# VHH binders against F-box/kelch-repeat protein At4g38940, part 57

Target 1, 370 residues: F-box/kelch-repeat protein At4g38940, of Arabidopsis thaliana (Mouse-ear cress) (q9svj9)
Amino acid sequence: MSSPIIIRAPKKQPPEPPCLISLLPEEIVVDIVARVPRCYYPTLSQVSRRFRSLVASPEIYKRRSFFGCTEQCLYIAISKDQTSDIHWFTLCRKPNGQQFSGTTASDHRLVHIPTLPPMPMHGSYVGIGSNIFVMGGFCNWKITSSVSLIDCRTHTAQTLPNMPKAVAFPVTELIDRKIYVIGGSDTLSPMKSPSRIMMVYDTDTEMWQLRARPDWEAGKKWFSSVVIGGKIYMRTYHNSFVCDPNDTSCDRDEVLHSKEWWSACVIDDVLYYYDVRENCLRAYDPKQRAWGVVKGFEGLLPVACKWSKTVSYTGGKLVLFLQKTEKTEIWCAEIAVERREGGEIWGKVEWCNVVLSGNFHIMDCVAVVL
Key: E = the ipSAE of ESMFold2; O = the ipSAE of OpenDDE; V2 = 0.75 times the mean of E and O plus 0.25 times the DockQ between their complexes.

## First folded at step 24 (VHH; framework vhh_7z1x_3)

Design w5 (from u3 with N35H; at its last look DockQ between E and O 0.04; V2 from the best seeds 0.00; counts 0 for: pae O 8.8 > 2, placed apart)
Fold by ESMFold2, look of step 24:
Structure w5 (fold): chain B 370 residues (1-370), chain A 124 residues (1-124)
Amino acid sequence: as target 1 above (370 residues)
Amino acid sequence: QVQLVETGGGLVQPGGSLRLSCTASGFTFSDYAMHWVRQAPGKGLEWLSLISGSGRSTSYADSVKGRFTISRDNAKNTLYLQMNSLQPDDTAVYFCARGPDYSDLWYEEYFQHWGQGTQVTVSS
């Protein structure tokens, strides 16, 4: 300790604050909190009214940006028991203080956000800055056109104007500040073809436009999509396409289609997906129009998984969710990828743990910047 | 092969009751949420009710809440719909439907497995 303990006055602060931090000038406290990882902000909000106000303040997030302390935070839409709604979780990475040889035991887990209301499932979930748009899907198993905006800084939600039409199971991509909601179904019946519409939300004007869907593969559901270089890479059961959303036609890509890619992400213009049948991470490089297998982590991930979800992360990393066949354990791995001499892509598993147990299903993963 | 077979439909007077059954085979019944849906003549499909795979959670459309009760017996692979206080506008073909298997990456619609339906007619 650099100073003796001094008793000055009866306590007026909440019972939990550290004595030293309660005496600091506000601008110093702001700078300290701005450097704290976002996953601790709920805990800070319980310490005092001062910290609660601070972590909810727009000023703290401006300060985080100024210091270069912003983070990509993952929000995971999860359905329990296949009911008509989803609940929001975050990925929280905390050591438990347990030690293994040369490493700390992981306490990484998915943590429920109870302040967000249940929301429709099988809709669109798009992260923009610190916000998530939640659009369409099923509400009480009724297809909806509703739009909600989640402010991830405060974990509050507000309603926005509805989409022009109600749809479920669309593909959705963000390109040039516009949200494209494409296809989907306007009925619960398997005997009716998927919707043939495209709806575009302009984030600058805050207006929807209804457009006839280009005939890129009429009557077929698009199962997966990513954006690379302003173009949508998407897949139906029968074909994979590279499409410009402002173009009336798109090109088939037979090399892309040669793998059954699903729930992919993009890092440095390379498409990655995890092949649960072959237990490998595959990469598609559009410049070479070639698939490869990411090397360096064979046998480090759980096997006997039913499906996977990926999301890109800063620093050449991705986060991979895997569900084992029992449907009681969801695994998560963080993988750093790098291209080595000769064009091979190598991966390193930073960690791999069970992050949630129970009858849960991951519907989507959304990254925001906080 | 997934099979769903509805039974228990028929003719009933207004105010009467019926109990529908749906027998499932070809899949692990308890792993899936199950639904009841109906189609009246000249109308589209109307979702009625949901029960979770465990049976712990249920949901109902406003049009049938309080009158219809969904249940399941996972030991018998059977889904039920108890329908009370039936009125003429409940006349429809009633279908049971299975929720999706999220491990099946190639499904194209949410309800890909349906029964052939059972007719319910409410009239005097």
Scores: ipSAE 0.154, ipTM 0.582, lowest interface PAE 5.4, mean pLDDT 80
Fold by OpenDDE, look of step 24:
Structure w5 (fold): chain B 370 residues (1-370), chain A 124 residues (1-124)
Amino acid sequence: as target 1 above (370 residues)
Amino acid sequence: QVQLVETGGGLVQPGGSLRLSCTASGFTFSDYAMHWVRQAPGKGLEWLSLISGSGRSTSYADSVKGRFTISRDNAKNTLYLQMNSLQPDDTAVYFCARGPDYSDLWYEEYFQHWGQGTQVTVSS
């Protein structure tokens, strides 16, 4: 006697009291919503269908730009349960003014974006404007040349023409609206890197170009890179180089290589990375050709971490992700850095808290403007 | 041809120590991160430790952290695993493998080159 699945008729939610805002002209509502911080958009989307539509509309983002209300948003590529795919999260930040004193739990958290499908791991991820380019990587135990474009305004993805070559584990940089995908592996072994191969995507022409750099060391894996002053700083196991992507000249930088910089970011032409071994934020000044340690935040960050990731944020700030070795917690900190008289760099931790708990791994972080 | 040869395994009592060696040939040893992995009877492959090509960066599985130490001598093309405080659960065939230099993903498929392995037996 199969018990009839009583499909309970969805309880007619009482008619939402007419939101007084609904009485306002649409233009005014758009202007209001455009000035609302994006972190509240999920909340707004729950208020009414109208608001849901508005926050997803291109018009809102145009208006935001018009009003100067654009925000830098961080999108985080995360692997869950050691799967071969990445999922996208955003960092939701609570605006500084509303830190209600009483709840110790910093409201900063990573929020999953379910509308975006799983995507290849160990690909290239680059933010341009409101878009994220997802290129190559490893998917279903294959290396792909696929390219996806994520519109972060709508959290939708579209397929673009493939890269010239399938690669995983490249270093990727953006210079003057060109995406440089450098090296990577075309095999299942990430250590087999065609280090002399560079694929360039021109965002204006929407065309790929395959370039070879015979001047680069053969058989060496690139595993770290940043852009400073139009040059790409890149690291192998043995050397760090400063390269002009348009010139055949790469200069070896021994001083830069003296530290094992990884997952670095750039603020005001200074390279930053967090050294998890020494529990310090390191800074390299290319002008001075010197390493320093950022001062001012000793003891404020979690220790015994197995990896770190830094990303530059607006206003002289960087975001630092850390994962503890013994715990599956992902910590995030926002750090303001400033150079003081005498050349010392100081950092102030604006906030630091667990932003995600569970068996997650951050693969990359991308900044976009919305 | 890439060759990896593990040595140093044997029978040891609980609480004892062993030092495993892996001699590499057929490639530029210093250009590659090296790993130690093990396979216990009836179990899958377990990742233990990673050392970068330069030898400056190391990583360990929680199961062996504080007990095992990975090191390398690039001049000798040799990888080492110092194992202290060995327990019966450490009984396995130990392999050195050439692989990626990141610790987040340890898929067996990424290890293209393995040695024959060396048997470690921890028993009273």
Scores: ipSAE 0.013, ipTM 0.390, lowest interface PAE 8.8, mean pLDDT 85
ESMFold2 (binder alone), look of step 24: mean pLDDT 83; pTM 0.852

Design w6 (from u3 with Y110W; at its last look DockQ between E and O 0.51; V2 from the best seeds 0.00; counts 0 for: pae E 6.9 > 2)
Fold by ESMFold2, look of step 24:
Structure w6 (fold): chain B 370 residues (1-370), chain A 124 residues (1-124)
Amino acid sequence: as target 1 above (370 residues)
Amino acid sequence: QVQLVETGGGLVQPGGSLRLSCTASGFTFSDYAMNWVRQAPGKGLEWLSLISGSGRSTSYADSVKGRFTISRDNAKNTLYLQMNSLQPDDTAVYFCARGPDYSDLWYEEWFQHWGQGTQVTVSS
């Protein structure tokens, strides 16, 4: 009976020499990493197991908050080829001339987050702190009541208790730590009348409440909304309304409805939307009950676009997504707005470029704080 | 303008099969999810199935899952429904319907375009 041939022990991996940062006390390393912009955390994760663990740890995000280094980060729900689900992307803002290993990336881009699973389309997507609530919508072309919570610090998701009703195509707003899911349908049938329901999630008590609103228009779909001053500004095709979510008051606003606003955002109590038909950014000031056009855009944005999406960003800025008539390119612009002498609102395009190519469709944009 | 024309209905015995077709015109067919719905005598509308614009994703009502198969040919602007194991309760007028335009600025036109329907009768 022969013994196996004895081969030399496998060569152990050579010890890596200590680098200077690995000799620092852990709390100092944490403080250094906390000051690094969030867009570099994927790169830090590639450096070592230590950094991979650090950039995912809750401690880093506590220290970022302590140092005042938190950032507003945009997460974009995107459907490819009109499928029944969405995938999450983030807007990665890079200085020109930045060099990545194996890639020359110097421009702002939408970057897929592969660790998040596909999620329902046409649901509610709400950012609160560093988290995103994903509620309802289509799951494999079936309308669901499911709720998922995304932790944007780790890019992981967990399930939460269901909504009281399954809905798709709602409008959704966050007011005073409560999520209002308004309207929507529990069927794909065009005969459904979704307009008179509202589901309210209290993030403090973690409880849902279903509210009927018989004071709202029957048989009409709510399809656009914003929040200004604790009131919901929302519309159907035929009318725009200003509604108090905790009261029976809901008033028609014919001046607001004089423009076909859609996918709007709010900065300093002013509603902004991009009019793709007239190629202008419009602003509605509820205190003046008046529309105006934001100045300063001549020749700076793409024309002949089919749709637009705006999302507010800190510092008096908004982010605008545009898709040209063809469906192959998505453009993104960051615009700083300010009111000047005489009450006119001016915009400055900070940057504008293509951020995604292919048959993609933006379903929603969500801001979180990291 | 937008036009949807269903064909392929008829009389069939229980346990039989039919294949319905829906020819689309007046819009870019591949941009839209397409649906099959039916209306049985004396009943309301029942949604049956949905297929994405590319044809990569499908969904079915529980009442037809496993028996019906939706498909599309975007080169021919045609939607199909293969119906197997038909029973008398499947007797209805079958309609194809254009699905939501996920890129349309206005939602009020969801499911507003339907064909005239094709009669399917399942009887001994």
Scores: ipSAE 0.036, ipTM 0.471, lowest interface PAE 6.9, mean pLDDT 80
Fold by OpenDDE, look of step 24:
Structure w6 (fold): chain B 370 residues (1-370), chain A 124 residues (1-124)
Amino acid sequence: as target 1 above (370 residues)
Amino acid sequence: QVQLVETGGGLVQPGGSLRLSCTASGFTFSDYAMNWVRQAPGKGLEWLSLISGSGRSTSYADSVKGRFTISRDNAKNTLYLQMNSLQPDDTAVYFCARGPDYSDLWYEEWFQHWGQGTQVTVSS
């Protein structure tokens, strides 16, 4: 006698109390919401279905742009349990430091974006406007040439035409609306980068070009890069180079290479990276061809970290991610940097706290404008 | 200090089977992907298989796909390689290799931590 599975009819959610704002014309509601900082959008989405739909709509972002209320947002590619896939998170900042009394939760946190599917690990990730290009990497432990475009306004992804070559672990830079995918590996093992290969995507024409750079070192892995003044600064294990992507000139810079710069960012034509060994923020000035240490925030950041990642943010600020060696905690700090009279660079930590806990690893961080 | 110790190698006839084990110490085993690689005499290092930290994801080289199975017991800090249908061409020293830590990106070599290896000989 098989007991009938009583499919309990979904309890009709009680009608949402009439929100007074629902009495307003839609255009007015859009205008109001457009002016609300994005950090409140999760909260708004809990108020009503209408608000939930609105904050996820492309229209709200058009209005934000129209009103000049756009914000730079950080999207973080995170590996969980060292699979071949990444998951996307966004940094949610609490506005005005008001600690909501009841939740011991850190004011700033990484929030998972469940609407975005897992994507290839060790690919190229580039933010342009409100979009993120996801190119290459490992999919199901195979190197792919696939390209996906994420619309960060709607948290949806679409497939684009493939890259000319499948590659993982490239260095990637954006210059004048062109994406440069440089080097990478076409095999899982050995993980060597064909350093002489450069793929260029023109975002205007939506076309790929394959370029060879015979002037580059053969068989060397690129693992660091930044753009300063239209030139790509790149690092191998043995050397650092300053390259013009449109010219065959690539100059070795020994001073730059004197520090183990990785996952660096650029603010006002200065290269920054956090040295986890020395627990300091380092700055390289290409004009002076000199390294310095950013002053003013000693002792404010976690120590004994195994890796760091820096990303440039708006207003002369950088975001710093750190992971401690003994703990599965990812720390995040926002640091404002300024050059003072005499050429010294000073930093101010605006906030620093744990943003994610667990077996996670940040693969990359992409800035978009929303 | 990271230590990896491979065991289970030996002499086997063509068509036979072996199970290799690798015991790990000196790091949080479950946090790292693990690999099996081999080196035949006079040949370079060949990657064979990978398993994610959680053990949920696996990958195989075409040369061993369908014959070899990688697994792990995180409670025992042990990596396994079940090898079936062994052929003479499978004769090699087999190594357990830890996946890279992102802190080790400065090294040119992808695998920084290996064991001493275990000899597998397939011969009639």
Scores: ipSAE 0.433, ipTM 0.745, lowest interface PAE 1.4, mean pLDDT 87
ESMFold2 (binder alone), look of step 24: mean pLDDT 83; pTM 0.844

Design w7 (from u3 with Y102W; at its last look DockQ between E and O 0.52; V2 from the best seeds 0.00; counts 0 for: pae E 4.2 > 2)
Fold by ESMFold2, look of step 24:
Structure w7 (fold): chain B 370 residues (1-370), chain A 124 residues (1-124)
Amino acid sequence: as target 1 above (370 residues)
Amino acid sequence: QVQLVETGGGLVQPGGSLRLSCTASGFTFSDYAMNWVRQAPGKGLEWLSLISGSGRSTSYADSVKGRFTISRDNAKNTLYLQMNSLQPDDTAVYFCARGPDWSDLWYEEYFQHWGQGTQVTVSS
């Protein structure tokens, strides 16, 4: 899909006639813009103050929903030079990946969002609708209970009421419009002073509740979680657990723990993570209580990577971020997965390229709908 | 084997200045943020300042902002802290500390690598 914006050559000539799109009825212009992919909206905002106002208006996003043109957009929290804060980036993908004079691979990039201020690191970053909640974390040795709300339609941030307790390094998941913030630490020594609490934010009432929880995290740092069927699947160094957040007990899962899963995502109740040691995408099906390897793309992804992070997409897809051990490049791949006859899960790499270079580290990825 | 060695401490009068150094070895220095922390007699650790791996980003605790300047020389694997306008309550052992490797999934504490410390005493 292409932008309706007409680009004219730079010249020192008499005033040019108005652009053709400005001559259309306003309702037609709104309908055209609503169908434009979100990645082009920054360009549209540079055309005029009218277009800047239009792409930020609630009406355009209501119209996008009406036309079925909403998109899942990725926002990435990135630490620069290993400092104690994060900066927000978005993944800019070209709709068809066309080659422009041999430059197709360079069309997908992480693009910094300069209107958003730096925010605390190692907190909770949760996407809900068109918004991102940024909760807790630390900056300059200060662990905070603060909550910021990012409006991804306008790329602005505002403060919301604090969490009941300040925490960093929690497990955070969204279930049925409630945000569960579990554990973490109120110090930077998480193994010596782990939190024993669960905080629940109800997005409907806009209220926090502080709850006690079972001692499944005593003295241990979590490093991965997902939600499947309303239950939280979590991993620490020693154990993996399947927990109902409304219950006082949870179950160990030795089969799940047999793999060192982290930064996993869920597609159709299957947990996926990329194993950088064995260079394979692994899948865990809780119904079968079994791990498998996603087939169909061996040798298509960079190898010798030191970390990975996955994010679910609609349509049976995931986005995978990778960083090679000996390079400062962040790679990104979009992978479509499907279960085939015989129960095997197959993957197709739809694209793979470098999206950011330099001393950058991805802290989290959130998806929003725009 | 990660090693951090602080030098440059000593006795100084109120209002005076000192420059601390921290020499690093056993790791790729420019890949890590570096920090200064201190411990006053009978007190806990107080974080003071951070500098990014490249040296382009710095931050400071409110108690030292405007008086202390963190810097690094990546060619010499050395971290510095310039301390000006010193007061008696700046008396402490000063440590340099390496920030974590953000790709390491198994770290137990934020600061796992510290130097031996260098004593700074501010008194008349």
Scores: ipSAE 0.248, ipTM 0.647, lowest interface PAE 4.2, mean pLDDT 81
Fold by OpenDDE, look of step 24:
Structure w7 (fold): chain B 370 residues (1-370), chain A 124 residues (1-124)
Amino acid sequence: as target 1 above (370 residues)
Amino acid sequence: QVQLVETGGGLVQPGGSLRLSCTASGFTFSDYAMNWVRQAPGKGLEWLSLISGSGRSTSYADSVKGRFTISRDNAKNTLYLQMNSLQPDDTAVYFCARGPDWSDLWYEEYFQHWGQGTQVTVSS
């Protein structure tokens, strides 16, 4: 006698009390929501279906732009269990000071974006405006030339024409609306970068170009890069270079190479990276051709970390991700940096807390404007 | 120190089966994806299979798909490769390789940790 599975009819959710705001014309509601900081959008989405739809709509972002209420948002590509796929997260920041007393939960956290499908790992990730370009990498453990465009306003992705070559593990930079995909591997094993290959995507023409740089070192893996003053600073295991992407000039910089800079960012033409071995934020000034240590925040950051990642943020700030060696915790800190009289660079940690726990790895962080 | 020890190799006839094992030590085994790779005489290193740290996700090269099965026992710190329907072309030294740590990004090679390997010979 098979007991009838009583499919309980979904309890009709009681009609949401008429929110007074629902009486307002749609245009006014849009204008109001557009002025609300994005960090509150998750909360708004819980208030009503209308708000949920609105915060996910392209219209709200148009209005934000119109009112000058755009914000820089960080999107984080994360691998779980070292699979060939990445998942996208955003950094959600709690607005200033109101410690909601009751929840021991860290004020800042990485939030998963479930509407975005898994994407290739070890690809190139570049933010332009409100979009993220996802190029190449590993898909099902095959190197791909695929290109996806993520609209961060709607958290949707579309497929674009492929790159000229399938590559994983390149260094990628954006200069004057051109994406430079440099090097990478076209084979899974051995993992060597064809360092002389550069693919260039023009975002205006939406066309790829394949360029060869015979002046670059052959067979060397690029693993670090930044852009300063229109030049690409790049690092191999053996050397660091300053290259003009449009010129055949590539200069070796021994001073730059004297530190093991990785996952660096640029603020006011200064290169920053966090040295996990020495537990310090290092700064390289290309004009002075000198390394320094950022002062002012000793002892405020977690120690015994195995890797770090820095991303430039608005207003002379950088975001720092750290993962501890013994714990599966990812820490995040926001640090304001300033150059003081005498040339010293000082940093102030605005906040530092665990943003994600588990067997996660941050593959990359992309900044967009929303 | 990271140590990986492969065992289970040997001589097998075409169509036969072997089960390889890899015992890991010196790191938290469950935190890392593990791989099987092989190197045939005169050939380069070939990636065969990967299993995630939790064991929930697996991937295979086309060359071994449907014939080889990767598994792991995290309680025993052991990685396995079940090889069925072996062919002469499968003759190689087989290695288990730990997935990369982000701290290893400075190295040119993707896999930094692997064992001494175990010889598999498929011959009539």
Scores: ipSAE 0.273, ipTM 0.665, lowest interface PAE 2.5, mean pLDDT 87
ESMFold2 (binder alone), look of step 24: mean pLDDT 82; pTM 0.840

